# Designs tried in a protein design chat: VH-VL binders against b7kms5. Part 24

Target 1, 80 residues: b7kms5
Amino acid sequence: DTFETVRNTIRIESEVDESLRQLCHEERITKETWLEAAYLYLCEKPEELAQVIQLAQERLSQRKAIADYKRAKTMQERFL

## First folded at step 1 (VH-VL)

Design pc8 (framework fv_miptenalimab)
Fold by ESMFold2-Fast, scan of step 1:
Structure pc8 (fold): chain C 80 residues (1-80), chain A 125 residues (1-125), chain B 107 residues (1-107)
Amino acid sequence: as target 1 above (80 residues)
Amino acid sequence: QVTLVESGGGVVQPGRSLRLSCAFSGFSLSTYGVGVGWIRQAPGKGLEWVALIYWNDDKRYNPALKSRFTISRDNSKNTLYLQMNSLRAEDTAVYFCAHRTYEFGSGLYYGMDVWGQGTTVTVSS
Amino acid sequence: DIQMTQSPSFLSASVGDRVSITCRASQGISNYLAWYQQKPGKAPKLLIYAASTLQSGVPDRFSGSGSGTDFTLTISSLQPEDFATYYCQQYNSYPYTFGQGTKLEIK
């Protein structure tokens, strides 16, 4: 069977990428197939999916806070 | 506290079979990412990885040992096994059972973080 | 298979000394390297994983560094309980392989 696919570009933290790469290497799978399997599995587990969404929201909030901090620091350095 | 206790070692003649057991507590082998395995050490020699089994029952073997050794688990008994067939003099070693942690949130695989004290296998005539 | 080579195989030192042990992989293993300490008649103890991350409960005089093929375990100020055999292990690919060991002895 041939699957129709789309190319996505995703930016993730380097430590997470390294850990996922290690998992994929040990299990003889690819990051693409791991992502597909993880999403499909979690869609069948609503309580676990809710926990993953909460973690994702926390990580997104943290990344936004870091970006806001970097922006503020740049403005301060320009005027100081 | 994670603990592992090996048993089943002894003196056996070449060509015979032996099954080692590792009774564990303080963790579930059903926990995502967790693995347990066997590492051996011949008298006066270094460490040699034997086999590892993961939470999803995926098994990894040292290719040099795969044809004679089988790793398995019994979830009802919280016990890990190593079935050793066609034993040779070079299989004489202390066999350690060890635990490997994976923390999903941190994305980190640990080394073998908790070890049992080992069980001695001596293959001699 | 990835071959792990430690140097030196034997090392003599005194309490209070700074000591370094090196480990070299025959091919790149990124940071998938662990260090273990083993005392006579005992099971190995994990000291460091991911090349430089200290295992909980391990004294901060132990540190690891390196990536790729060259790695170092350093003990900043040797204590009497540190005289033991040290092993490196790669877990980048199967089969997992260990170095031959470095025996740290009192001078």
Scores: ipSAE 0.000, ipTM 0.620, lowest interface PAE 15.2, mean pLDDT 86

Design pc9 (framework fv_miptenalimab)
Fold by ESMFold2-Fast, scan of step 1:
Structure pc9 (fold): chain C 80 residues (1-80), chain A 123 residues (1-123), chain B 107 residues (1-107)
Amino acid sequence: as target 1 above (80 residues)
Amino acid sequence: QVTLVESGGGVVQPGRSLRLSCAFSGFSLSTYGVGVGWIRQAPGKGLEWVALIYWNDDKRYNPALKSRFTISRDNSKNTLYLQMNSLRAEDTAVYFCAHLGYSRIFDSEFDYWGQGTTVTVSS
Amino acid sequence: DIQMTQSPSFLSASVGDRVSITCRASQGISNYLAWYQQKPGKAPKLLIYAASTLQSGVPDRFSGSGSGTDFTLTISSLQPEDFATYYCQQYNSYPYTFGQGTKLEIK
């Protein structure tokens, strides 16, 4: 086809991935097309987009806390 | 797509210094939780971890190499560096840079690797 | 440092065979273990992480098992492209350490 695409590596939580894979299987779509559709839909809905950004910021904050805990635990048990 | 390309290897005399570079794309080292590192492999031998740097500039080294090697990065250029000082014949190896995966919060595997750059330390 | 020991160091097998490689840690590493495949002149490729989780794109004939100190990589039906050197790696604690490697050769 004439469409140009890029390949990205993304890391998402396994539970979210499992749920998304199930959705894609049931609806006969791919993760790639779901991501594109979701973003395009949200771009037309500024209020909903803002809510999604807030959720993303909250999830990022949670990952930061977990990653910091992991590193602190490793340091305490192995190097301190 | 995640790609990593090493450069800067070559032939160098013992006691000298060399700086390796790794140009990467498909991810950002400013993204929370992301890490990249260096792994080396001497001719005919196995893999040895060298160093790792995280998004927050937290650095981890193989204790055997910490006094002679320094890991750094330039996020604006998407480039990772390894400064190697006081090189010895035992440092002769292929040096790979690799992306640290984090598919699950507590996992830290090397999921994408560059092709490597060869460093030969000989008199 | 945690020592990783692989057995065997060399393994000869035929296409279609079931082969297993073991990896032993000198102390407990829970499930923080990865397996890599390396072909001559190429960079290693991740096969398995968290001891038993298959990396995306890796054929289902590869499987990993174990926890604590004893781990196994199994290839259920060996294919020609599987002749390579395999490495285990612990990432439970710094420094990260690798096994010495197992070279899988055609019989």
Scores: ipSAE 0.000, ipTM 0.626, lowest interface PAE 15.1, mean pLDDT 85

Design pd1 (framework fv_miptenalimab)
Fold by ESMFold2-Fast, scan of step 1:
Order: sequence, then structure tokens, then C-alpha cells
Structure pd1 (fold): chain C 80 residues (1-80), chain A 123 residues (1-123), chain B 107 residues (1-107)
Amino acid sequence: as target 1 above (80 residues)
Amino acid sequence: QVTLVESGGGVVQPGRSLRLSCAFSGFSLTTSGVSVGWIRQAPGKGLEWVAHIDYDDDKRYNPALKSRFTISRDNSKNTLYLQMNSLRAEDTAVYFCARIPYYDFLSGHFDYWGQGTTVTVSS
Amino acid sequence: DIQMTQSPSFLSASVGDRVSITCRASQGIRSYLAWYQQKPGKAPKLLIYAASTLQSGVPDRFSGSGSGTDFTLTISSLQPEDFATYYCQQLYSYPWTFGQGTKLEIK
């Protein structure tokens, strides 16, 4: 039984990472297998998948708002 | 006071390689938040994003070009490069380099542009 | 990929006119949109970023509005130097994409 895998680099919020690490340790699974299982499970559940996508969009919007603020501030201070 | 100047364009045969350079001044790519990239424009057509590279050496590519094009930099020379391999007629364009003043992995407006260098892929 | 559609593709106007160019995204992009001006043989010039923020040094007759999917670039009183091609760009999702351009020329 052999699986072909790819390496991905992903940045997530530190509190989420800490919580996920604790879950993985307690359940004796890895972050990679949790991600695979979560995605596969949600693909079979269209209503739940839609809710997860909405949460993801909300989180992305918040990160972008923070990035926009930093970009505008840097422009004023260094690139006048 | 920010300037970017492209060079290295010319007429090349299909299937060959070409390396473009962009010499910049008035900022450093080692400065946190700064990125530089390449945008191209085919004759009589609109703008197409090619690739960019940031202060952390994180590289992003247009998926259509990723297999043939490589972006790199030399911080000691304040120079950006675009290595273009397996050139096709469809790669004929003016290639501009441009600065992103404060980049995060999600943003990308270009505030200062070079004048462009012309690449013609012709048999 | 997110498609950016500009309207109109070609616009004829006179000096002093109020001119509006629209840009529509195929998906919501919040306010992650920039507008550029390009004159023949020249590099594009940034006019507006974050949908409505005017770039330093750009005349205040230029303004941008909109969010989500529908965006407008307005020139309140057209000047001779404003005859150019205008492009919108979405910065929300990779690959970054531009509109097809709107050529503004003298009537």
C-alpha cells in the first residue's frame, strides 16, 4: 500500500496550530492525515462544505484587511 | 527616485532561452514587505502578470508560465532576473518589471514600473 | 481564474467631460482592485489601489468606487493628457488578472 505525496507549505494562525497539534497528539494522528480526512469527509457533505468555505472566506477577508492596513502605513512612512 | 530599468530583450528563435534583467534603485528587496515582479504585454493586447519575488525570496508564478520561466534576484546588485526557456511565438511581448511597495502573500498592486524590454520570438 | 471585464472597450469623449469606466469581476474580490493608465509606447502608471485610494501624485479628478464585483473609475473633468488606455487589476486571487482595457480617445 503506497501513497504518492506532495509537500506543501501552509501558514496558519498560531492559536489554531496549537489547538490542532494538541488534537493530533491526543488522537495519535498527524496534521497531514487530519487535513486529508477533513477534506474527504467534507466533499461528501455539501451543506457542511459550504459552511466551511464561508468561514474560510471570512478568515481570508480579515487577513487581507490587516495586510491592507500594513501596506498603506508602510507606503506613507517609507515610500512617499 | 524609485527607478526600474529592464534589459536583455531581443529577437530569438522558437525553442531558445533568454534572460531578462531589471536594475532597480531607490529601494532594497531585502526590506521587509517589498516585492518586485514581471508583467508582459503582447503587441496590441492587454497586461498579463508573469511572476513576482518578495523580500523573503518567496516566488509566485502565473501557472501557465511556471514550467518555463524562473524568477530570481541578486540583492548585492539590486537586480531582478527572468529566465525564459522553451520560448514560443506567444511569448512575444514587452516585458515590464515593477515594484509592489508592501507585499503580503495575498496582495499585488504595482506602484512603479520600468519602461519595458521587447522580446520577439520569430522564425 | 477570476475574469475581469471592462466596459466599454472603446470610449470617445471631449475635454471637460465626465467619464466613467466600469470593471466587473467574475467573483467577489472585496476592495482588492487597482486601476492603471497606459499611454502608447509607455509603461502603465498606477492611478488607484484598494478600489478607491488615490496614488500619490495622481490628480484628484480621478476617483475609484465599488467593492465586491462592480467597480468604477471616474474622471470628473477630462484633460488632454487623460487620453490613454485604462486597465483594472484584481489582487484577490492567483493568478492576478487584468481587464482587457478601455481605450479613451478624443471625440
Scores: ipSAE 0.000, ipTM 0.603, lowest interface PAE 15.1, mean pLDDT 85

Design pd10 (framework fv_miptenalimab)
Fold by ESMFold2-Fast, scan of step 1:
Structure pd10 (fold): chain C 80 residues (1-80), chain A 123 residues (1-123), chain B 107 residues (1-107)
Amino acid sequence: as target 1 above (80 residues)
Amino acid sequence: QVTLVESGGGVVQPGRSLRLSCAFSGFSLTTSGVSVGWIRQAPGKGLEWVAHIDYDDDKRYNPALKSRFTISRDNSKNTLYLQMNSLRAEDTAVYFCAHYKSLFGGEYSFDYWGQGTTVTVSS
Amino acid sequence: DIQMTQSPSFLSASVGDRVSITCRASQGIRSYLAWYQQKPGKAPKLLIYAASTLQSGVPDRFSGSGSGTDFTLTISSLQPEDFATYYCQQLYSYPWTFGQGTKLEIK
């Protein structure tokens, strides 16, 4: 069988990307295959998957809070 | 059949800029796991890695060259570029374009090379 | 930076000889080492990758061995077309670095 793939553009935190790229280089795998393997592995472990989802929700909330802060700071510098 | 065809070399004066091109056929630069780059060789000297770019736009440079050289590609033309600025006499070399095999399983190497294009920096 | 040192820098040998070229890394690089052959006026040609795996189309008189810091390229019986310059390269850590080269010449 030939694997059919989809190209996605994903933006991740630079520190995380640096760590993941180092892991992939040292273990001789690609980011795509690591992500696929990690997801497939977690799909077989519902309790661990729930923990990962919780972490993802926390990180998303942090990103939104940072974006809101930067927007407010820009308003103060330019208009107030 | 895989071919790498380089162009853009020549004789240039110190301080000038030059852009090298490498046209690829037989594979796509957007294929997952594919990386391509530049390796140079000064007359009578050994090989020196210059820069590479991965399928996902990750760029890596030789730290000695990073401030003056920029690697880029045009996926629609399947072409790799090396922009060289502020050229010096020590940049005189044959510049090779090469495919880097990075598939998991330990196949890490430059497995296909172009013919090389000569850059001479002199007055 | 990881420094790659080849020994000897120059080797004089006869057709039919067994020759070995060594390459030493200043840090452990596991098996992330490749060997290349370069003839005058030509681009380098990949001989061996992953320290010991022979590239398709390369004669089996060529072999590679080693891991970590010490590596060897062996040609079991020199042929006239083998007289060339040989380079090792580490692909473990950036910047990627090559050995200084070993020129193999007719005695």
Scores: ipSAE 0.000, ipTM 0.620, lowest interface PAE 14.0, mean pLDDT 85

Design pd2 (framework fv_miptenalimab)
Fold by ESMFold2-Fast, scan of step 1:
Parts: C-alpha cells; sequence; structure tokens
Structure pd2 (fold): chain C 80 residues (1-80), chain A 123 residues (1-123), chain B 107 residues (1-107)
C-alpha cells in the first residue's frame, strides 16, 4: 500500500505562482493538492474544461512567441 | 540554432575529481521553461540520467550519484558544469549535456544534445 | 525506481520493412515516455515525446503508441538511415530512467 507521487519541474509565471501561493497559505493547502483538485473537478465539467484548455493553448502560444522574440533579439545583438 | 559543446573529459585515476563543462548557445538558462542536464553512457551500454538544472535554479540528481556529483551553471558565460568527485571505474562513460525546451508538466524531453566528452577512470 | 525494459534487444530487418519496438515500464507512467534514436559514435536524437507526439523534423514513418505500462515505437517503412539503437525514457518520476536499448541491424 503506497501513496505514489511524481515530482514535476513545472514552469509557471511568477505572478501566477505568487497568487496561488497566497491562496494556498490562506486556505492551508499545498500547490500540489490544489492542482490535483482543480484538474479532478474540471474533469466533471466538460464545458468549463474546454474553456480552460483553450486558455492553456493561448498561454502556450504566447510563451512560444516570447521565446521566438528573445531568440531573434539575441541574433540581432550578435550581428549588430 | 541551439548548440551544446562538452569539454573537460580525460583519463583520471580512481578516487580523483574532474569537472566537466558544457558551453551552450541559442538559448538562455534564464528563459522561462528552459532546463539543461547531463546524461552519461558507459562503453557499449545504455543511457543514464545524471542531473539537471532549470531556469529557476531547481536542481535534480540521480540519487545514486547525488553524494558525489554537483551540477551548477554560470549564466554570464552560458556554461553548465558537472563536478564529479570520488570517481570510480564504473563512472567511465561519454557524458552528454542536453537541453529541454519550453514545455510544461512531465513531457520535457531532451531535444538538443552535445556530442559528448569522454571520461575514463582507470589506474 | 521505475525500470524500463525494451523488447527485442536486437532486431534484424530489411529496408522497406515495417518494424515495431516495445518498451515496458515496471509501473504505470501514463504518457510520460520519450523515444530516442542513437547512431554509433553520435549523440541521441529525440524522435517522440508524450508517448505519441512526433518531434518537429522527424519523418512521419515514425510513430509512437501506448499508455500506462506498454509502449510501441513503429517505423512504417524502414530506410537505410534508420539502422540505429533506439531508447525509451520515462519522465513520470525521478530518477528518470531509460530502457536498455534496441539495436536495429540490417538482416
Amino acid sequence: as target 1 above (80 residues)
Amino acid sequence: QVTLVESGGGVVQPGRSLRLSCAFSGFSLTTSGVSVGWIRQAPGKGLEWVAHIDYDDDKRYNPALKSRFTISRDNSKNTLYLQMNSLRAEDTAVYFCAHSGLYSYGFEPFDYWGQGTTVTVSS
Amino acid sequence: DIQMTQSPSFLSASVGDRVSITCRASQGIRSYLAWYQQKPGKAPKLLIYAASTLQSGVPDRFSGSGSGTDFTLTISSLQPEDFATYYCQQLYSYPWTFGQGTKLEIK
């Protein structure tokens, strides 16, 4: 009988992390348990889950755009 | 273009220390979602994960190696290091450094690799 | 630690063949699996991540399937450049572990 967990290195925005940390502190829960609970809850709400997935896709696209911009800026600095 | 180039390998006697370097370009370790790590491969054998470090300075080690190996970085030089202490014959391997990109959760594979530097531990 | 076991360890095939390599995890890892290709004297190259997502630039003759404990890498029509050693990796739990490798050789 073992409760098994996986430790992930996940990268979230600093502002989001700070907000979530404050929520977790005030409610006396951990970021890990909040993430588990949020996912399980949304799995029971297909329309809300779809909206969350859309937001996640938009945020991922934004991160990729920022990465592309930073790469281009580095190339510009090396050339100029 | 992402490139990684390892150096610092060589022949070393058991019990000695060695520091490997990985010079990288085309990305910054300060970029959100980026991490780099070390993977080794003994002659004729498979791959073994050694350690990694990410943009948040979160360091993870293979538990079998944690007491003898230390991962570190110098962002100003775009260089990753692996300090190896108390080397043993079983540490003889090609040591690769590798990048993982802007992906979240557990799906962070090693998408770009250096060519490796050879460490031989022998008398 | 999660043990990754590949089968077969050695596979002989001809150009044009459809080949499959399997990888088994000692416990459930969901879809947290990647496949790599390594040629002699070279660094590994990422082929597939998240069990079935093809890495950009990898030919579409490569595909991955499976979830949980049983995974398969398939090459639909083997090309000369595909003769290499293939490794699976679990990314579910630290320490990350690799399979022992499957060496694909010319029949």
Scores: ipSAE 0.006, ipTM 0.628, lowest interface PAE 11.4, mean pLDDT 85

Design pd3 (framework fv_miptenalimab)
Fold by ESMFold2-Fast, scan of step 2:
Structure pd3 (fold): chain C 80 residues (1-80), chain A 124 residues (1-124), chain B 107 residues (1-107)
Amino acid sequence: as target 1 above (80 residues)
Amino acid sequence: QVTLVESGGGVVQPGRSLRLSCAFSGFSLTTSGVSVGWIRQAPGKGLEWVAHIDYDDDKRYNPALKSRFTISRDNSKNTLYLQMNSLRAEDTAVYFCARTSFYDSSGLKYFDLWGQGTTVTVSS
Amino acid sequence: DIQMTQSPSFLSASVGDRVSITCRASQGIRSYLAWYQQKPGKAPKLLIYAASTLQSGVPDRFSGSGSGTDFTLTISSLQPEDFATYYCQQLYSYPWTFGQGTKLEIK
């Protein structure tokens, strides 16, 4: 009757979260069901899946750079 | 103070291999937040990103070139390499070595320093 | 892949003119765009990043605007050293792609 589920905690960009939340509200769906639907849809479309993976790789690169920047700034403030 | 110098270009026959080098001075290739890579430009044409490598050895490739090209570095020599295999006429280009950096909260990496390029001509 | 199209491909202008070059992305790229200047026989030079932020050391006559799919590079008063080829680049997704270039020549 009910799907067996797992709880995941993820952090996403605030602007992306706001946009996704608005989309979910307008379309009357939830973040959970949107994520499931998006993944399932893309698994059946290898070319589109590859494009999404490339976007994810760039976003991962950006997050790493941001983390490096914040770490450097913290160390500077700590010792200066 | 900071320089990027490419070498290893030349005239090569189709199907052969060639390795390009880029010597960096004035900064370490292991500097946190820095990536270095290759951009090429065919005669009279625009720019094409080839590949880059991050300070922590994460590599990204142009999918069109990934099967034939390998990016690597030697931290002890502060040198970046591009191994090019199965060369074709369409690989004829000036190959630029470049560094990326960012200075704002977006984490965008832009090519802020470039070498002058090394020419690769693939012809028989 | 995201395709970047520049307009015009060729532009003739005189010293002192205001010129604008447009770059159009095949899909939305937010503000994840950079502009480069390349002089004959030289490496490209970063002019503008994040669509509108001027790189340190670049003259104030250069400015960038736009977001999403449509972007513009403007030079408010052309100087002799500005005659070059200009390229836009998207940083939204791999592979990073460039426009075909706009060659700015003296009239």
Scores: ipSAE 0.381, ipTM 0.857, lowest interface PAE 2.5, mean pLDDT 90
Fold by OpenDDE, second read of step 3:
Structure pd3 (fold): chain C 80 residues (1-80), chain A 124 residues (1-124), chain B 107 residues (1-107)
Amino acid sequence: as target 1 above (80 residues)
Amino acid sequence: QVTLVESGGGVVQPGRSLRLSCAFSGFSLTTSGVSVGWIRQAPGKGLEWVAHIDYDDDKRYNPALKSRFTISRDNSKNTLYLQMNSLRAEDTAVYFCARTSFYDSSGLKYFDLWGQGTTVTVSS
Amino acid sequence: DIQMTQSPSFLSASVGDRVSITCRASQGIRSYLAWYQQKPGKAPKLLIYAASTLQSGVPDRFSGSGSGTDFTLTISSLQPEDFATYYCQQLYSYPWTFGQGTKLEIK
C-alpha cells in the first residue's frame, strides 16, 4: 500500500461531530481513520451496511429539509 | 383561506382498490416548504401516518403501507391523491389530508392544517 | 420504528385543573415532537411543535416541555373546550409515529 490520501471536505452535524470527536480523542484515532475503518468494516457486513445506508438516507432527507427551510426563510425575508 | 377537502371514501370489499382525493385551496404545493400528506385513524384508535409528498415531488411512505399505497398529486388541479390497492379490513379508517409547513430551522414539517377526513370501510 | 408511549391513556379532571400528559419515545428524538388535540368527529389540531413551541392561535394555557425521550404537555387551567383526545408525534425519523393518545374527560 502507498497510503495515498485524497483531500475531502466533509460536513458533519454538530452534535454527531462533537460525539465522534470525543470518541476519536479517547481512542487516539482520527475522524478520517474512523470513517475508513467503519466503511471497511461495513463492507464485510452487508446487513449492517444496508441499515447504515437507510439511516444515511434519512439523515440526507433531514439535511434537505433544513436546506429547504433556509431557502424559504431567505425568500420570505427578501420579498415579504 | 386555506382548505383541504377529502373525498373518495366508501365501502369496499377486501382485495379491491380505492383512490382518495384531497382538494386543497389557499396554497400551492409548488411553494417551497409545503408538503401534503395522509394520516389515517381506525375506528376508536389512534393516528397513523400514511405518506406525504412535498413541493419537490419527494414522496415518503409508511413502510407498512408502501407496497399497496401510492401518493401522487396534480398541481394543475391542486389535488392530492392516495391510491390504495389490495385493501384489507385493517385499512378501515378515516383518512385525513393534511398540510405541512416549516416552523423552525430544524426543517421539521408539522401538520398544521387538516381536512375533515373521508371514511374508508373495508368489509366483506 | 420509534415507539411513542403516552401516559395516561385516560385522564379525568375538572375545569380549572392543572393537568399533564406525558409522552415517552423509545429512543432519543431531540425536540422533534408535536402535540395534537382531537375532538370527536373532528380532525386533529396542532397545538405544540418542536416540543415546546406554541402553535399560533393556541391558548397559552397549553405548554410543552421535554427533550430526548420524555415530553410533557401541560394545560395550566382546564377549560370546558379542552376535554378531548391528545396525541404526540415524533418527526425525528421515518416512519413518523404517534402516541396511542390520551383521552381527557370531564370528572
Scores: ipSAE 0.145, ipTM 0.786, lowest interface PAE 2.2, mean pLDDT 91
ESMFold2-Fast, scan of step 1: ipSAE 0.255; ipTM 0.824

Design pd4 (framework fv_miptenalimab)
Fold by ESMFold2-Fast, scan of step 1:
Structure pd4 (fold): chain C 80 residues (1-80), chain A 124 residues (1-124), chain B 107 residues (1-107)
Amino acid sequence: as target 1 above (80 residues)
Amino acid sequence: QVTLVESGGGVVQPGRSLRLSCAFSGFSLTTSGVSVGWIRQAPGKGLEWVAHIDYDDDKRYNPALKSRFTISRDNSKNTLYLQMNSLRAEDTAVYFCAHRELFGYSSTDAFDIWGQGTTVTVSS
Amino acid sequence: DIQMTQSPSFLSASVGDRVSITCRASQGIRSYLAWYQQKPGKAPKLLIYAASTLQSGVPDRFSGSGSGTDFTLTISSLQPEDFATYYCQQLYSYPWTFGQGTKLEIK
């Protein structure tokens, strides 16, 4: 039997991606299997899962702030 | 059954560009754990790894060649490319493309299936 | 870069002989080593991966051993079709590197 999978497209920060690719190469695993393992591991550890969620929320806030800045800059340049 | 066939080799003058193609069948470069690479061999010399590309579009190059060579793919055509720019006499070699699979059908973590090679000669 | 050194560079042997080729890495590569066989005018053929795992379809007379920095390819009873050039490759760290090759010729 073959595994049933779904295809997702995600975008992550370039330097994080490079670090993760290096880890995956050294350990002979794939990004998919690392992501699955990390999520399953954290689901067994509620305290650590909560901390990871907090970091994720902070990173999302940073991305939104950057997007807002770039949008404002584009508006300014369009009217000049 | 996995097969790979190289094409695009020929005789070119130093400083020119050449694009090699590798047509493959029996696998998809979108399959997790699959990668395809280029390995070259100068006349009478040993093997030298050039570049490879993984299913997730992770591209790795021999540092000596990275500034002049670019690896790419077209998944709709099951074709791998090697764009070679600013060619030098030292690039004269047979260029092989080869399959590697970390898990799945072959699960070898090595170049398990090779094409026959295409010859590139850089001479004035 | 990791340097791969094969020994000997040239080996003469007779059919039926037991022969061994060694490959040394300039730093530890765990078991991320492959062995290839190449005949004149042909593409290389994978013999062994992960230092000691025999590729499907390769005769049992071929075996690989070692880990870390020192590796050996052994042919227990040499056959006429085994006269070829043999290469090791490390797949531990980029750039991937090959040994210089060992040419096995009939005595």
Scores: ipSAE 0.017, ipTM 0.744, lowest interface PAE 6.7, mean pLDDT 89
Fold by OpenDDE, second read of step 3:
Structure pd4 (fold): chain C 80 residues (1-80), chain A 124 residues (1-124), chain B 107 residues (1-107)
Amino acid sequence: as target 1 above (80 residues)
Amino acid sequence: QVTLVESGGGVVQPGRSLRLSCAFSGFSLTTSGVSVGWIRQAPGKGLEWVAHIDYDDDKRYNPALKSRFTISRDNSKNTLYLQMNSLRAEDTAVYFCAHRELFGYSSTDAFDIWGQGTTVTVSS
Amino acid sequence: DIQMTQSPSFLSASVGDRVSITCRASQGIRSYLAWYQQKPGKAPKLLIYAASTLQSGVPDRFSGSGSGTDFTLTISSLQPEDFATYYCQQLYSYPWTFGQGTKLEIK
């Protein structure tokens, strides 16, 4: 491999991660190369890219909502 | 040069536990596509895949052994472990650790480097 | 689980002979098949992966063929060091499984 790589910390929702890992095992690829390939593909597909971005924004919003809920719950428990 | 050295084998009674270690060098289990696994061989018998773990901490087990065996790693020590609980006579075998490296569409999709094995004997 | 059946289980041959060992999978495994050689008291040695790709350092008298369910390991001209036990392994789906082995003995 002649490519220079950079290390990233990626946190993926557990069910999605498991599904992606299974796919990568079956197709004999890595999550890294899957992400690279997916991004490159989407760079040439503006409509699909927009859809993926929207989905990503929705998922981020969900993560924030969950985090906020957990924080609120923890705070409530401290004052009970 | 990739090398793997197993240790921790011995003689134990049924129902006991044993932890095997595999110290490896020449590669890192944090490298994408790398995996290390355990394969065992009962005396005079064939090879049986036990479990393996990859660079992404994905663990896969032989279903027949999953309830009793646990694979783990310490990347800081470049060491693979196999925790074996509730050992049975049929677990008597030489236990090999082996390296596998996957490079996307260009890969050595097999165990290309093996240790010499460590012997586990389960007997009353 | 996918069963791997090797044939024959035992094979007697002479130096210089051409020999073939067959491995049959109970279901299609594409080309996810490896061949190993093992000598007494030693760890297995990878010979072939992806059904037909020769591992680096392995003599070219070894070759692998097949896809789907039927695979063959061929040694074009047996050398004295080739008498050993050979195993096939499928890596198509978990659990990964090995054939029962083929012991190649000197005639």
Scores: ipSAE 0.227, ipTM 0.815, lowest interface PAE 2.3, mean pLDDT 92

Design pd5 (framework fv_miptenalimab)
Fold by ESMFold2-Fast, scan of step 1:
Structure pd5 (fold): chain C 80 residues (1-80), chain A 124 residues (1-124), chain B 107 residues (1-107)
Amino acid sequence: as target 1 above (80 residues)
Amino acid sequence: QVTLVESGGGVVQPGRSLRLSCAFSGFSLTTSGVSVGWIRQAPGKGLEWVAHIDYDDDKRYNPALKSRFTISRDNSKNTLYLQMNSLRAEDTAVYFCARMYGSGTLFSYYMDVWGQGTTVTVSS
Amino acid sequence: DIQMTQSPSFLSASVGDRVSITCRASQGIRSYLAWYQQKPGKAPKLLIYAASTLQSGVPDRFSGSGSGTDFTLTISSLQPEDFATYYCQQLYSYPWTFGQGTKLEIK
């Protein structure tokens, strides 16, 4: 009796990944099981889940702002 | 204050259709993590989950009822519906609507606020 | 489907008694279990979710324990308003299923 799983690829910030890898190594768990556990735990706490979603929205906005800034710089360098 | 009020129950003959409504206030169905659904209870018996609908419009049904029942909502009217077709004597029950919390994966949901129920009697 | 079996189906007790009712799942459901109280003619009321988390506004004489397949609801000192029917529910797998109920009556 096994779980049915899906494979997916995610890109996260290197500093966050390093911290998560260290946690998983020390606690003898996998990134997959940590992600599942974190999500399931937060689903039991709707107020805390809302806070996490807000943080995710802020981080997404920051990534977009950085991407837009870099794109603007590239265009500026192309056209003097 | 959060309230849910069911309506639309009554006496109906086998094979007919009936639509139940649940008017709610104090929360929005578009809020992430919010779900609303229907639970029924036959006279003198226990509770049976019927269906629910999530904030993201994901619908889940009791497999025994999926072919005959349809859950829907109207966010502009803060109302949940249950369309019941091809009614049978065994559908006789009190139908409750309830609010649930959860998000994405439907593990960890729980029904924190319930309406008073509306009675459906299927009788020939 | 996951079968939920409650024991006992009927329980007689006196005010002040410590009462426990059990709920058994036919397969592992982790901690995805809720307990409800229902009085005649009324809607169920959530008591406990996630097997052991007390719902806000519920008296602390109620407690839940267990994980996996075996769960217990305990009332440490029974009060007159506690005579009701109690239901467990698994929320681990669809379809969500309830136990048959435990009716708690005055001895």
Scores: ipSAE 0.000, ipTM 0.595, lowest interface PAE 15.9, mean pLDDT 84

